# Ledger of designs, part 16: VHH binders against DUF1769 family protein (duc2)

Target 1, 222 residues: DUF1769 family protein (duc2), of Schizosaccharomyces pombe (q9uua7)
Amino acid sequence: MKCFLICGSKKEPISINGTPNVVKSKYFEGDVKVRLRDYETPDEEYFEQSNDTCSIMIRGRFLPTESTLTADDILFGNQFEKPLRDVLPMGSNLLMKGLQYVDPSIEFDLYCDQPWAFSPFFATMTKMQVSDALLPMEYFEDHSSRRSQMQQQVIRQESSIDPNKYILADFCNPFFNPSTLSISIPYTKMSFSIKNYYNGQPLRYFCKTRDGNVIFAVEFDL
Short names: E, the ipSAE of ESMFold2; O, the ipSAE of OpenDDE; V2, 0.75 times the mean of E and O plus 0.25 times the DockQ between their complexes.

## First folded at step 15 (VHH; framework vhh_7uia_1)

Design e3 (from a3 with S56R Y109S; at its last look DockQ between E and O 0.82; V2 from the best seeds 0.70)
Fold by ESMFold2, look of step 15:
Structure e3 (fold): chain B 222 residues (1-222), chain A 120 residues (1-120)
Amino acid sequence: as target 1 above (222 residues)
Amino acid sequence: QLQLVETGGGLVKPGGSLRLSCVVSGFTFSDYYMHWVRQAPGKELEWVSYIKSSGRYTYYEDSVKGRFTISTDNAKNTLYLQMSSLKPEDTAVYYCARTGRDFWSGFDSWGQGTQVTVSS
């Protein structure tokens, strides 16, 4: 498996469990780091402290724009170029309900011609921290009420993003193994492959504005 | 109630050493990530080091690794930064800071800073 950072017209390889990649765009300046527990030499210091199988860690700041961005203006999730409707398994309803269990703020349409699933960035990140200085991309804990507050659209719309503050965000999933394209079912010992759900196309995580401007994407080319 | 006081700054020659102290009152600092940050003239605030509340993990900015050591004395409510092999590039005002619990605030508590000047 190969991993890439897509930013503007550039597509750069990501060294999984390695050095971060720089993101520079109109909306955001910072770094992205991808970790997989079961890929070559894992980041032992990170995974000693975490039960998650993967991590997309995002560090940096949102830049000043003509209109002030709010926490409601940034989305994170998946977008597909090809339909998934004819390759979805018999358990697709269970998968969709599982997604909403893990991320209550997720919205999706898996049966249209370009399937998608997005959630507000400030709600869907497993952990997030704001700081006055650029922090190291290492394991951290989030003890704030951010995730519960950011699930409310009114709160997100009232929360202006301060371009003078840095963020450190970690998108984690203990049940999905992207190296094997499998999902462990909670409260059981079962797991299953989702390889056919993506119909042979790469898996991409986009960070974008609500009005459609892609800030960056992390691509897993399976 | 909440107070952070840095001491230990001064003038030193390159290669010298200083120990900075940050005495804390008004909170149990072992419950927080505690940081040293610095700001050189005309530069942005630069993170230097932090210590995780357990004391098990310390982290350092690349330019200070092997030269600086962060530590705590919980009995004295004091955070330390032992600086060795100082370089002119280390010249800055050094602050101790804690990470705020309100999500949007960033560092919510700071000392007034202590000046470190490294010159020959």
Scores: ipSAE 0.496, ipTM 0.786, lowest interface PAE 1.8, mean pLDDT 83
Fold by OpenDDE, look of step 15:
Structure e3 (fold): chain B 222 residues (1-222), chain A 120 residues (1-120)
Amino acid sequence: as target 1 above (222 residues)
Amino acid sequence: QLQLVETGGGLVKPGGSLRLSCVVSGFTFSDYYMHWVRQAPGKELEWVSYIKSSGRYTYYEDSVKGRFTISTDNAKNTLYLQMSSLKPEDTAVYYCARTGRDFWSGFDSWGQGTQVTVSS
């Protein structure tokens, strides 16, 4: 498996469990680090403190725009270039229900020509911290009620993003197994191999504005 | 009433040492991430170090690794930053800060800061 950071027209390799990759976009400046359990050069410090198997950590700041960005304006999720409707396995509905259970703010269409699943960035991140200074990516705790609050659109819309503040966000879960390239259905004993069902297309996690501007993407070539 | 008071700053020659103290009142920092941050003239606020879980976990920015040591004395409710092998680029106002429990709060509490000047 290979991992890449896509920012604009630039595509560069990501060293899993290695040095963060720099993100420079119109909307965001910072860096991204991808961690995978049981991968080369393991990040023992991170995974000693977590049962997660996969992590996309994002830090930096959202840049000033003509209009103030709110927490509702940034989305994070997946989009595929090719339809999945013909290759979706039995149990896909259960998988989606599981995902909705974990992330109630998720919206998706898996049957369109370019299937997608997106959540508000500030709702779907497992851990987040806002700070006056750029924190290290070895900051692993979130004791806030952010995820619960950010599930409500009205709260997101009322939450302005301060361009003078930094964010540290961790999108992490125990459900993706990079060794087997499978996804476990949350709170079940079921799992699906993603390798066989994505029709050879890569898995991409997009950070984008709600109006469709891509800030960056993390690509996993399975 | 939360209060953080930094002391220990001063003028020191390159290669010298200083020990900063941050006395905390109004809360117990054992359950919080406690940080040292600094701001040099004309530069942005820079994170330097944090300590958590009564010293179980510490972390440093690369530029100070091996030179700075963060620690706590719970009995005195004091956070420390032992600085050694100081460099001119370490010149800044140093603040102790607490990470709040609300994700929007960031550093919800800091002191007034203490000036550290490293100059020959």
Scores: ipSAE 0.826, ipTM 0.918, lowest interface PAE 0.6, mean pLDDT 92
ESMFold2 (binder alone), look of step 15: mean pLDDT 79; pTM 0.804

## First folded at step 16 (VHH; framework vhh_7uia_1)

Design f1 (from c2 with S53G S56G; at its last look DockQ between E and O 0.80; V2 from the best seeds 0.00; counts 0 for: pae E 2.3 > 2)
Fold by ESMFold2, look of step 16:
Structure f1 (fold): chain B 222 residues (1-222), chain A 120 residues (1-120)
Amino acid sequence: as target 1 above (222 residues)
Amino acid sequence: QLQLVETGGGLVKPGGSLRLSCVVSGFTFSDYYMHWVRQAPGKELEWVSYISGSGGRTYYEDSVKGRFTISTDNAKNTLYLQMSSLKPEDTAVYYCARTGRDFWSGFDYWGQGTQVTVSS
């Protein structure tokens, strides 16, 4: 498979488990790094410390804008081009409950003509740090109350994004199996394949503003 | 009173060595991730190294790997940075810093810094 970073009008390849790719956009400047546990030369330093199978790591700072952005204004997730209802795996209700269990802030519509699933960036990131210096894109732990606090929209709306602070974020989980292109449903023995939906179509993770401006996207060409 | 105090800076020749110390008070040292960061005049703050609380995990910025060693003495509440093979580009004020527990804070405490100058 191939992986790409989409930023503005540019689309550049990402070396999975390789060096970070630079993001330079109107809203954000920094780096993105993609890791897969069972792909080519894995990142041993990361995966020795983690049970995750994949990672999209994002480092950098949000830039000053005409209107101050809050933690409620940045979304992360997927947008699909064609309906899921004709190709959804058995147990779609179980999938939805599994998604909401893992990410309580997720909003989605899987039954419309262009299905989508998005969460607030500051809530959905598995791990995140704010810092005064640019931190290394290596494994880290997050012991803060960030996820629980950012699940609450009022708190997100009160949290202005400081352009003078750096972030390090990691979107990771142990449930996606890239070797079989499947997602394990949490707390069950069930999994489902995404291969049939994405045959001939890439899987894209978007980071965007709530009003629709794409900041960057990570594309897996399955 | 919470305090971090850096010492051990000075003027050294290229290739020389220094040992920086950071004595902390007012909190249990081993409960926090501790960092060394540095700032040259007119430049952004640069992260150098960290050490986990009681776990001993360390990481170094690429340009100092193999030359600098971070360590702790938990009984003395002291963080160290042993610097060897110093280069002119290592010239900076060095700070020890603590990772804040509140998400939005970044580093919540650091000292006044100690100057390291590498020149012939």
Scores: ipSAE 0.403, ipTM 0.746, lowest interface PAE 2.3, mean pLDDT 83
Fold by OpenDDE, look of step 16:
Structure f1 (fold): chain B 222 residues (1-222), chain A 120 residues (1-120)
Amino acid sequence: as target 1 above (222 residues)
Amino acid sequence: QLQLVETGGGLVKPGGSLRLSCVVSGFTFSDYYMHWVRQAPGKELEWVSYISGSGGRTYYEDSVKGRFTISTDNAKNTLYLQMSSLKPEDTAVYYCARTGRDFWSGFDYWGQGTQVTVSS
């Protein structure tokens, strides 16, 4: 498996469990770090504290824009360049329902020409912290009610993003097994192999504005 | 009622040691992340270290790793920062701060700060 960071026209390799990659965008400046359990050069420090199997950590700050960005204006999720409808196995709907259970704010269309699944960034991140200084990209716990509150669109719309604050976010879960390339259905004993899902396409996680401007993307070449 | 009070700052020579204290009142550590941050004149606020409320997890910025130790004494309601092998670059006002439980609050409570000066 190879991992890449895409920022604008720049594509650079990500060292899994290694040094963070710098993100420089019109909308955001910071770092991204990708961790996978049981990968070469393991991150024992992180995974000793977590039962998760994969993690995308993001830190930095959103930059000032001509208009004030709100929490509702930033999305995070997946999009494919080519249709998946011809290769989606039976049970895909169950998988998506499981994801909706974990992330009720997720919206998706898997049967269009460019399949996608996106959630508000501030709702879908598993853990987040806001601070007045840049925090380390290490394991942390989220003691706030952020995730539940951010499920409400009205709250997101009323939550202006302060460009002077730094965020630390962890998109992490125990459902993806990088060794078997399978996804476990949340709170079930069922799993699906993703090897046949992507139809030769890379798996990309996009951070973007709601109006369609890509801030950065993390690409997994399976 | 909530208050953080830093002490222990002072003038020290390079290579010396200091122990900062932050006495907390109005809340318990176990529910929060506690931080040490510092600011030198004309410089941005720099995060130094934090400890989880339970005291089980500690992290440090790279520049202080191996030299600084963050800890808590719950019986005394006190946060500590043991600093060793101090360098002139460590000169700053040091603040203890709490991460609020409100997501957007950031560091919701700060101390008044204590000056640390490392000079020959």
Scores: ipSAE 0.370, ipTM 0.716, lowest interface PAE 1.2, mean pLDDT 91
ESMFold2 (binder alone), look of step 16: mean pLDDT 80; pTM 0.815

Design f2 (from c2 with S105K; at its last look DockQ between E and O 0.76; V2 from the best seeds 0.68)
Fold by OpenDDE, look of step 16:
Structure f2 (fold): chain B 222 residues (1-222), chain A 120 residues (1-120)
Amino acid sequence: as target 1 above (222 residues)
Amino acid sequence: QLQLVETGGGLVKPGGSLRLSCVVSGFTFSDYYMHWVRQAPGKELEWVSYISSSGSRTYYEDSVKGRFTISTDNAKNTLYLQMSSLKPEDTAVYYCARTGRDFWKGFDYWGQGTQVTVSS
């Protein structure tokens, strides 16, 4: 398993469970840290307090733009370079249901030439905190009302992003493990392998604007 | 009604120690993460330390690890920051702050701050 951070034309390795990588883009400055349970050099502190198996933590601030960015303007999700439709067998419905269960705000098209699945950033993050100072990535507080509110597009559109404040976000869940390419079925002890669905493509998580500008991407290569 | 009041700041020589206090009124620590933050002249606000609602977890920025200790006394409704081995770069106004329950609000309540000056 190799992990990379992609910012513009730059691609650099990510040390899983290690030090954060710096993100510097037109829209955002900050750091990204990837954590995986049961990986070499485990992050015991993080996973002792969580049942999650995967975490992409993002911190920093959105930079000023010509127009004020709202919570509806930032997306987070996956996109593939090649079609998956030829390798998506009978299990594709289960995969889609799993995605929707994990993230009710997710929109996707898995049958197009460049399959994608994206959600509003502020809705799909499992944990988020806005602050006047940069918080450590060992800040684990969660606010239960945020995700439900951010599922509403009107609320997102009315929520301006303050470029003078910092954000700490954690995209984490106990259902998907990128290291094994498996999805745990909620409320069961069963898991579903999605390894064959990727057709040799890397798994990339993109943070981008709704207009299609990539802020950064995290790439997992098995 | 809700108020945070910092005290304990002052002038100290390098290597010295100070104990900051933040007396809280209008709420209880058990419901909120509490923070110490600081701001030096012309610099951005810097996070220093936090203590979890239960008090079971504390964390520090790298520059103060091993030198600063955050703690609470629930009976006195007071947050503390014990500072030792102080350095000139620790010079700043120190604020205690509460993380609000609304994620958009961030630190929703602050104290007035207390000046810490480390100088020879």
Scores: ipSAE 0.828, ipTM 0.919, lowest interface PAE 0.6, mean pLDDT 92
Fold by ESMFold2, look of step 16:
Structure f2 (fold): chain B 222 residues (1-222), chain A 120 residues (1-120)
Amino acid sequence: as target 1 above (222 residues)
Amino acid sequence: QLQLVETGGGLVKPGGSLRLSCVVSGFTFSDYYMHWVRQAPGKELEWVSYISSSGSRTYYEDSVKGRFTISTDNAKNTLYLQMSSLKPEDTAVYYCARTGRDFWKGFDYWGQGTQVTVSS
């Protein structure tokens, strides 16, 4: 498996468990680091503290724009160009409930011709810190009320993003294992393969503005 | 009232050592991530080190790794930065700071800073 950072017209390899990649776009400047448990030389320091199978860590700052961005203006999630309805497993109701349990603010339509699943960036990140200085891209704890507060759109709309502050965010998924192409259902020992789910299209995580401008994407080429 | 006080700065020659202390009052600092940050004249604020809230993990910026050691004494409510093999580029005002529970504020409390000057 290979991983890529897509930013503008450029597509550059990501060294999984390795050196972060630079993101430079109109809306954001920073770094992205992808970690996979059980891939080549794992990031042992990180995975000794985490039970997750993967991590997309994002560090940097949102840049000044013509209109001030709010926490409601940034989305993170998946977009597909081809239908998934013929390859989704019959257990999709349980999968959807598990996903909504992990991320209550997620919105999706997985059965249309161009399936999608997006959540506000500031709500969906498993962990996040704001800082006055650029922090290291290492394991960290988040004891704030951010996730619960950012699930409310009114709160997100009232939260202006300060371009003078740095953000460190970690998107973690305990359910999906990209190395084995499997999903583990929470509170059970059951796992199932999703190999045919991709239908020949790569898995992409987009960070975009609500108006549809892509800031960057992380692509897993399975 | 909440307060952070740094001490231990001074003038030292290259290769020398200093120990910085940050005494906190008005909160239990073991409930927070505690940081050392520094600012050289005319430069942006630079993160140096932090220690996890449990005290079990320490982290350092690359330029100080292996030379600086962050630690805590919970009984004294004190954060330390042991600096060794000091270089002229370490010259800065050093602050201790905490990551607040208000997500949007970043570092919500800072000390007054202590000057470290490394020169021949």
Scores: ipSAE 0.489, ipTM 0.791, lowest interface PAE 2.0, mean pLDDT 84
ESMFold2 (binder alone), look of step 16: mean pLDDT 79; pTM 0.803

Design f3 (from d4 with S56G; at its last look DockQ between E and O 0.78; V2 from the best seeds 0.69)
Fold by ESMFold2, look of step 16:
Structure f3 (fold): chain B 222 residues (1-222), chain A 120 residues (1-120)
Amino acid sequence: as target 1 above (222 residues)
Amino acid sequence: QLQLVETGGGLVKPGGSLRLSCVVSGFTFSDYYMHWVRQAPGKELEWVSYIKSSGGRTYYEDSVKGRFTISTDNAKNTLYLQMSSLKPEDTAVYYCARTGRDFWSGFDYWGQGTQVTVSS
């Protein structure tokens, strides 16, 4: 499996569990690091502290724009180039309800020609911290009420993003492993492959503005 | 009242050593990520090191690895930065700070800073 950072016209390899990749765009400057548990190049220090299977860690700051960005203006999620409708499982309404249970702010259309699923960045990140300086891209804990509060759109719309502050965000999951395209069942060691549901196309995580400007993407080529 | 007070700065020649101290009061020291940060004249704030007192894990900015050591004494509510092999580039005001619990605030409490000057 190969992993890439897409930013503007550049597509650059990501060294999984290795050196972070630089992101520089109109809206954001910083770094991205991808971690996978039990990968050939290990990151035992990170994975000793949690039971996550993967991590997309994002560090940096949002830049000044003509209009002030709010927490409602940044989205994170998946965009597909080819339809999924021929490979989606029966009971896909239950899949969609499951997605909304895990991430109540997620919006999606999985049956159109270019399926998509997006959620507010400040709501969907598993852990996030604001700081006055660039922090190291290492394991951290988030004890704030951020995630629960950012599920509410009115709160996101009232939360202006300060371009003089830095963020450290970690999108991580103990249940989904993108290296094997598998989902682990909670409280068991059983897992299920979902490889056929992606129709063989790459899995991409986009960070973009609500009005459609892509900031960067992380691509897993399977 | 929450307070962080830095001491131990001064003038030192290149290659010298200093130990910075940050005495904290008004909160449980071990429940927070504690940081050393610095600011050289006319430059942006730079993160130097942090420690979470519970668990004892430490992290360092690349340019200070092997030269600086962060540590704590929980009985004295004190954070330390042992600085060795000092270089002129280490000249800055050094602050101790804690990670805030209010998501949007960043560091919520800072010390007054202590000046470190490395010059022949």
Scores: ipSAE 0.475, ipTM 0.776, lowest interface PAE 1.9, mean pLDDT 84
Fold by OpenDDE, look of step 16:
Structure f3 (fold): chain B 222 residues (1-222), chain A 120 residues (1-120)
Amino acid sequence: as target 1 above (222 residues)
Amino acid sequence: QLQLVETGGGLVKPGGSLRLSCVVSGFTFSDYYMHWVRQAPGKELEWVSYIKSSGGRTYYEDSVKGRFTISTDNAKNTLYLQMSSLKPEDTAVYYCARTGRDFWSGFDYWGQGTQVTVSS
């Protein structure tokens, strides 16, 4: 498995469980770190205190724009360049329902020419912290009320992002097993291999504005 | 009612040591992530260290690892930062702060800071 950070026209390799990659865009400055359990170079510190198997951690600050960005203006999720409808198994519907259960804010269309699944950034992150200084990626605190509040669009729209504050976010879950290249369905004992279901496409996680501007992307080449 | 008061700052030569204290009143710091942060003139606020005393978790920025030690005395409700092998680049106002329980609050309470100057 190879991992890459895409920022603008630049594509650079990500060292899994290694040093964070710098993100510098019009909308955001910071860095991204990808962690996978049971990878060649394990991050024991992170996974010792977590049951998760995959983590994309993001830290930095959103930059000032002409208009004030709100929590509703930033999205995070997946998009594919080619259709998946011909290779999706019947179990994919169950997977999506499971994801909706975990993340009620997720919206998706898997049967269009460019399949996608996106959620508000501030809602879908598993862990988040706002701070006055840049915190280490070994800060693992979460606020239990955040996700519940951020599921409400009105609250997101009323929540302005302060460009003078830093954010630390962790998109992590126990569902993806990088060693077996399988996804477990949330709250079930079912899992399925993803090796043959991407139609030769890489898996990309996008951070973007709601109006479609890509801030950065993390690409997994399986 | 809530108050954080830093002490222990001063002038010290390179290679010297200082011990900063942060006396907390109005809340139990063991329930919170407590931080030391610093700001040098004309520089951005820099995170230095945190402690979650209830879990015994500590962490340090790379530039101070091996030189600084964060600790607490629960009986005295005091946060400490033992600094050794001080360098001129450690010169700054040092603040103790806590992470708030509200997501958007960030560091919700701060001390007034204590000046640390490292100079030959």
Scores: ipSAE 0.840, ipTM 0.925, lowest interface PAE 0.6, mean pLDDT 92
ESMFold2 (binder alone), look of step 16: mean pLDDT 79; pTM 0.809

Design f4 (from c2 with D31S; at its last look DockQ between E and O 0.76; V2 from the best seeds 0.64)
Fold by ESMFold2, look of step 16:
Structure f4 (fold): chain B 222 residues (1-222), chain A 120 residues (1-120)
Amino acid sequence: as target 1 above (222 residues)
Amino acid sequence: QLQLVETGGGLVKPGGSLRLSCVVSGFTFSSYYMHWVRQAPGKELEWVSYISSSGSRTYYEDSVKGRFTISTDNAKNTLYLQMSSLKPEDTAVYYCARTGRDFWSGFDYWGQGTQVTVSS
């Protein structure tokens, strides 16, 4: 498996569990780091404190723009280049309801020609921290009410992004392993593969503005 | 009401040692992530080290790793930074800071700073 950072016209390899990659764009400057628990030499300091199987960690700051961006203006999620409708199981309403249960702010269309699923960045990040200095890309805890509050669109629209502050964000979970396209069932030793649902196309996580400008993408070439 | 006071700075030769102290009042710092940060003249604020709220994990900026040690004394409500093998590049005002409870605030309380000067 290969992992890439896409930013503007550049596509560069990501060293999984290694040195962060630099992001430079009109909207954001900082770093991205990808961790996988079961890949080569895993980041043991991180994974000793976490039950997660994967992590996309994002550090940096949003840059000043002509119009002030709010927490409602930044999206994070998946976009596919090929249809999924021919490989999705019949009765996929359960899948759609399950996605909304896990992430109530998620929006998606899985049956169109270019399937997609996006959620506000400030809502969907598992952990996030704001800081006056650039923090290390290491394990951290989020004791704030951020995630519950950012599920509310009115609160996101009222939350102006301060370009003088740094953020550290971690998109992580213990259930999905992108290197094997498998989902582990919590509190059990069972897992199952979803590889048939991706039809061999790469798995991409986009960070973009609500009006469509891609800030960066992380691509897993499976 | 809330107060953080740094002490222990001074002038020291390269290779020397200092121990900084940050005495806090108005809150129990073991319920917060506590940081040491520094700022040299004309430079951006640089993160140095932090200790997790549980006290179980410590982290260091690469240039100080192996030379500096962060620790706490909960009985005295005091955060420490033991600095060894000091270099001229470590010259800065050192601050202790806590991470705020409000997500958007970043560091919500800082000390006044203590000057560390490393010079022959």
Scores: ipSAE 0.493, ipTM 0.790, lowest interface PAE 2.0, mean pLDDT 84
Fold by OpenDDE, look of step 16:
Structure f4 (fold): chain B 222 residues (1-222), chain A 120 residues (1-120)
Amino acid sequence: as target 1 above (222 residues)
Amino acid sequence: QLQLVETGGGLVKPGGSLRLSCVVSGFTFSSYYMHWVRQAPGKELEWVSYISSSGSRTYYEDSVKGRFTISTDNAKNTLYLQMSSLKPEDTAVYYCARTGRDFWSGFDYWGQGTQVTVSS
């Protein structure tokens, strides 16, 4: 498996469990680090305190724009270039339910020409911290109230993003393993593979504005 | 009621050592991540180190690893930063701060800072 960071027209390799990659975009400056459990070079410090299997950690700050961005204006999720409908068998409903269970704020269309699944960035991140200084990728504090609040669109819309503040976000999950393309159903012993659903396409996680401007993407080539 | 007061700053030569103290009142360390941050003139605020609520986890920025040590004395309600092998680049005002519990609060309480100057 290979991992890449896509920013604008630039595509560079990501070292899994390694040094963060720099993100420089019109909307955001910072770093991205990808961690996977059971990888050749494990991050023991991270995974000894977590049951997660994968992590995309993002730090940095949103840059000033003509209009003030709110928490509702940033999305994070997946998008595919080619349709999946031709390879989605019976049981795709289970996948959809799984997605919604993992992320209640998620919206998606898997049957269109360019399938997508996106959530508000500030809602879907498992862990987040706002800071007056750039925090290390090894900062693991979490405030559970944030996710609950950010599930409310009105709260997101009323939450202006301060370009003078830094964020540390961790998109981490014990249920989905991108290395095996499997989803484990929480609190059950059930798991299922989604490997055949991707139709040879890479798995990309996009951070973008609601208006459709891509900030960066993390690509997993299996 | 809540207050953080830094002390221990001063002028030292390169290679020297200083021990900063941050006396906390109005809350306990066991409930908050505590940080040291610094700001040099004309530069942005720089994170230096943190210690977890339990005190079991510490971390340092790369530039101070192996030279600085963060610790707490709960009996004295004091956060410490032991600095050794100081460099001119370490010159800054050093602040102790806690991470707030509100998501948007960032560092919700700061001290007044203590000046550290490293010069030959």
Scores: ipSAE 0.719, ipTM 0.875, lowest interface PAE 0.7, mean pLDDT 91
ESMFold2 (binder alone), look of step 16: mean pLDDT 79; pTM 0.805

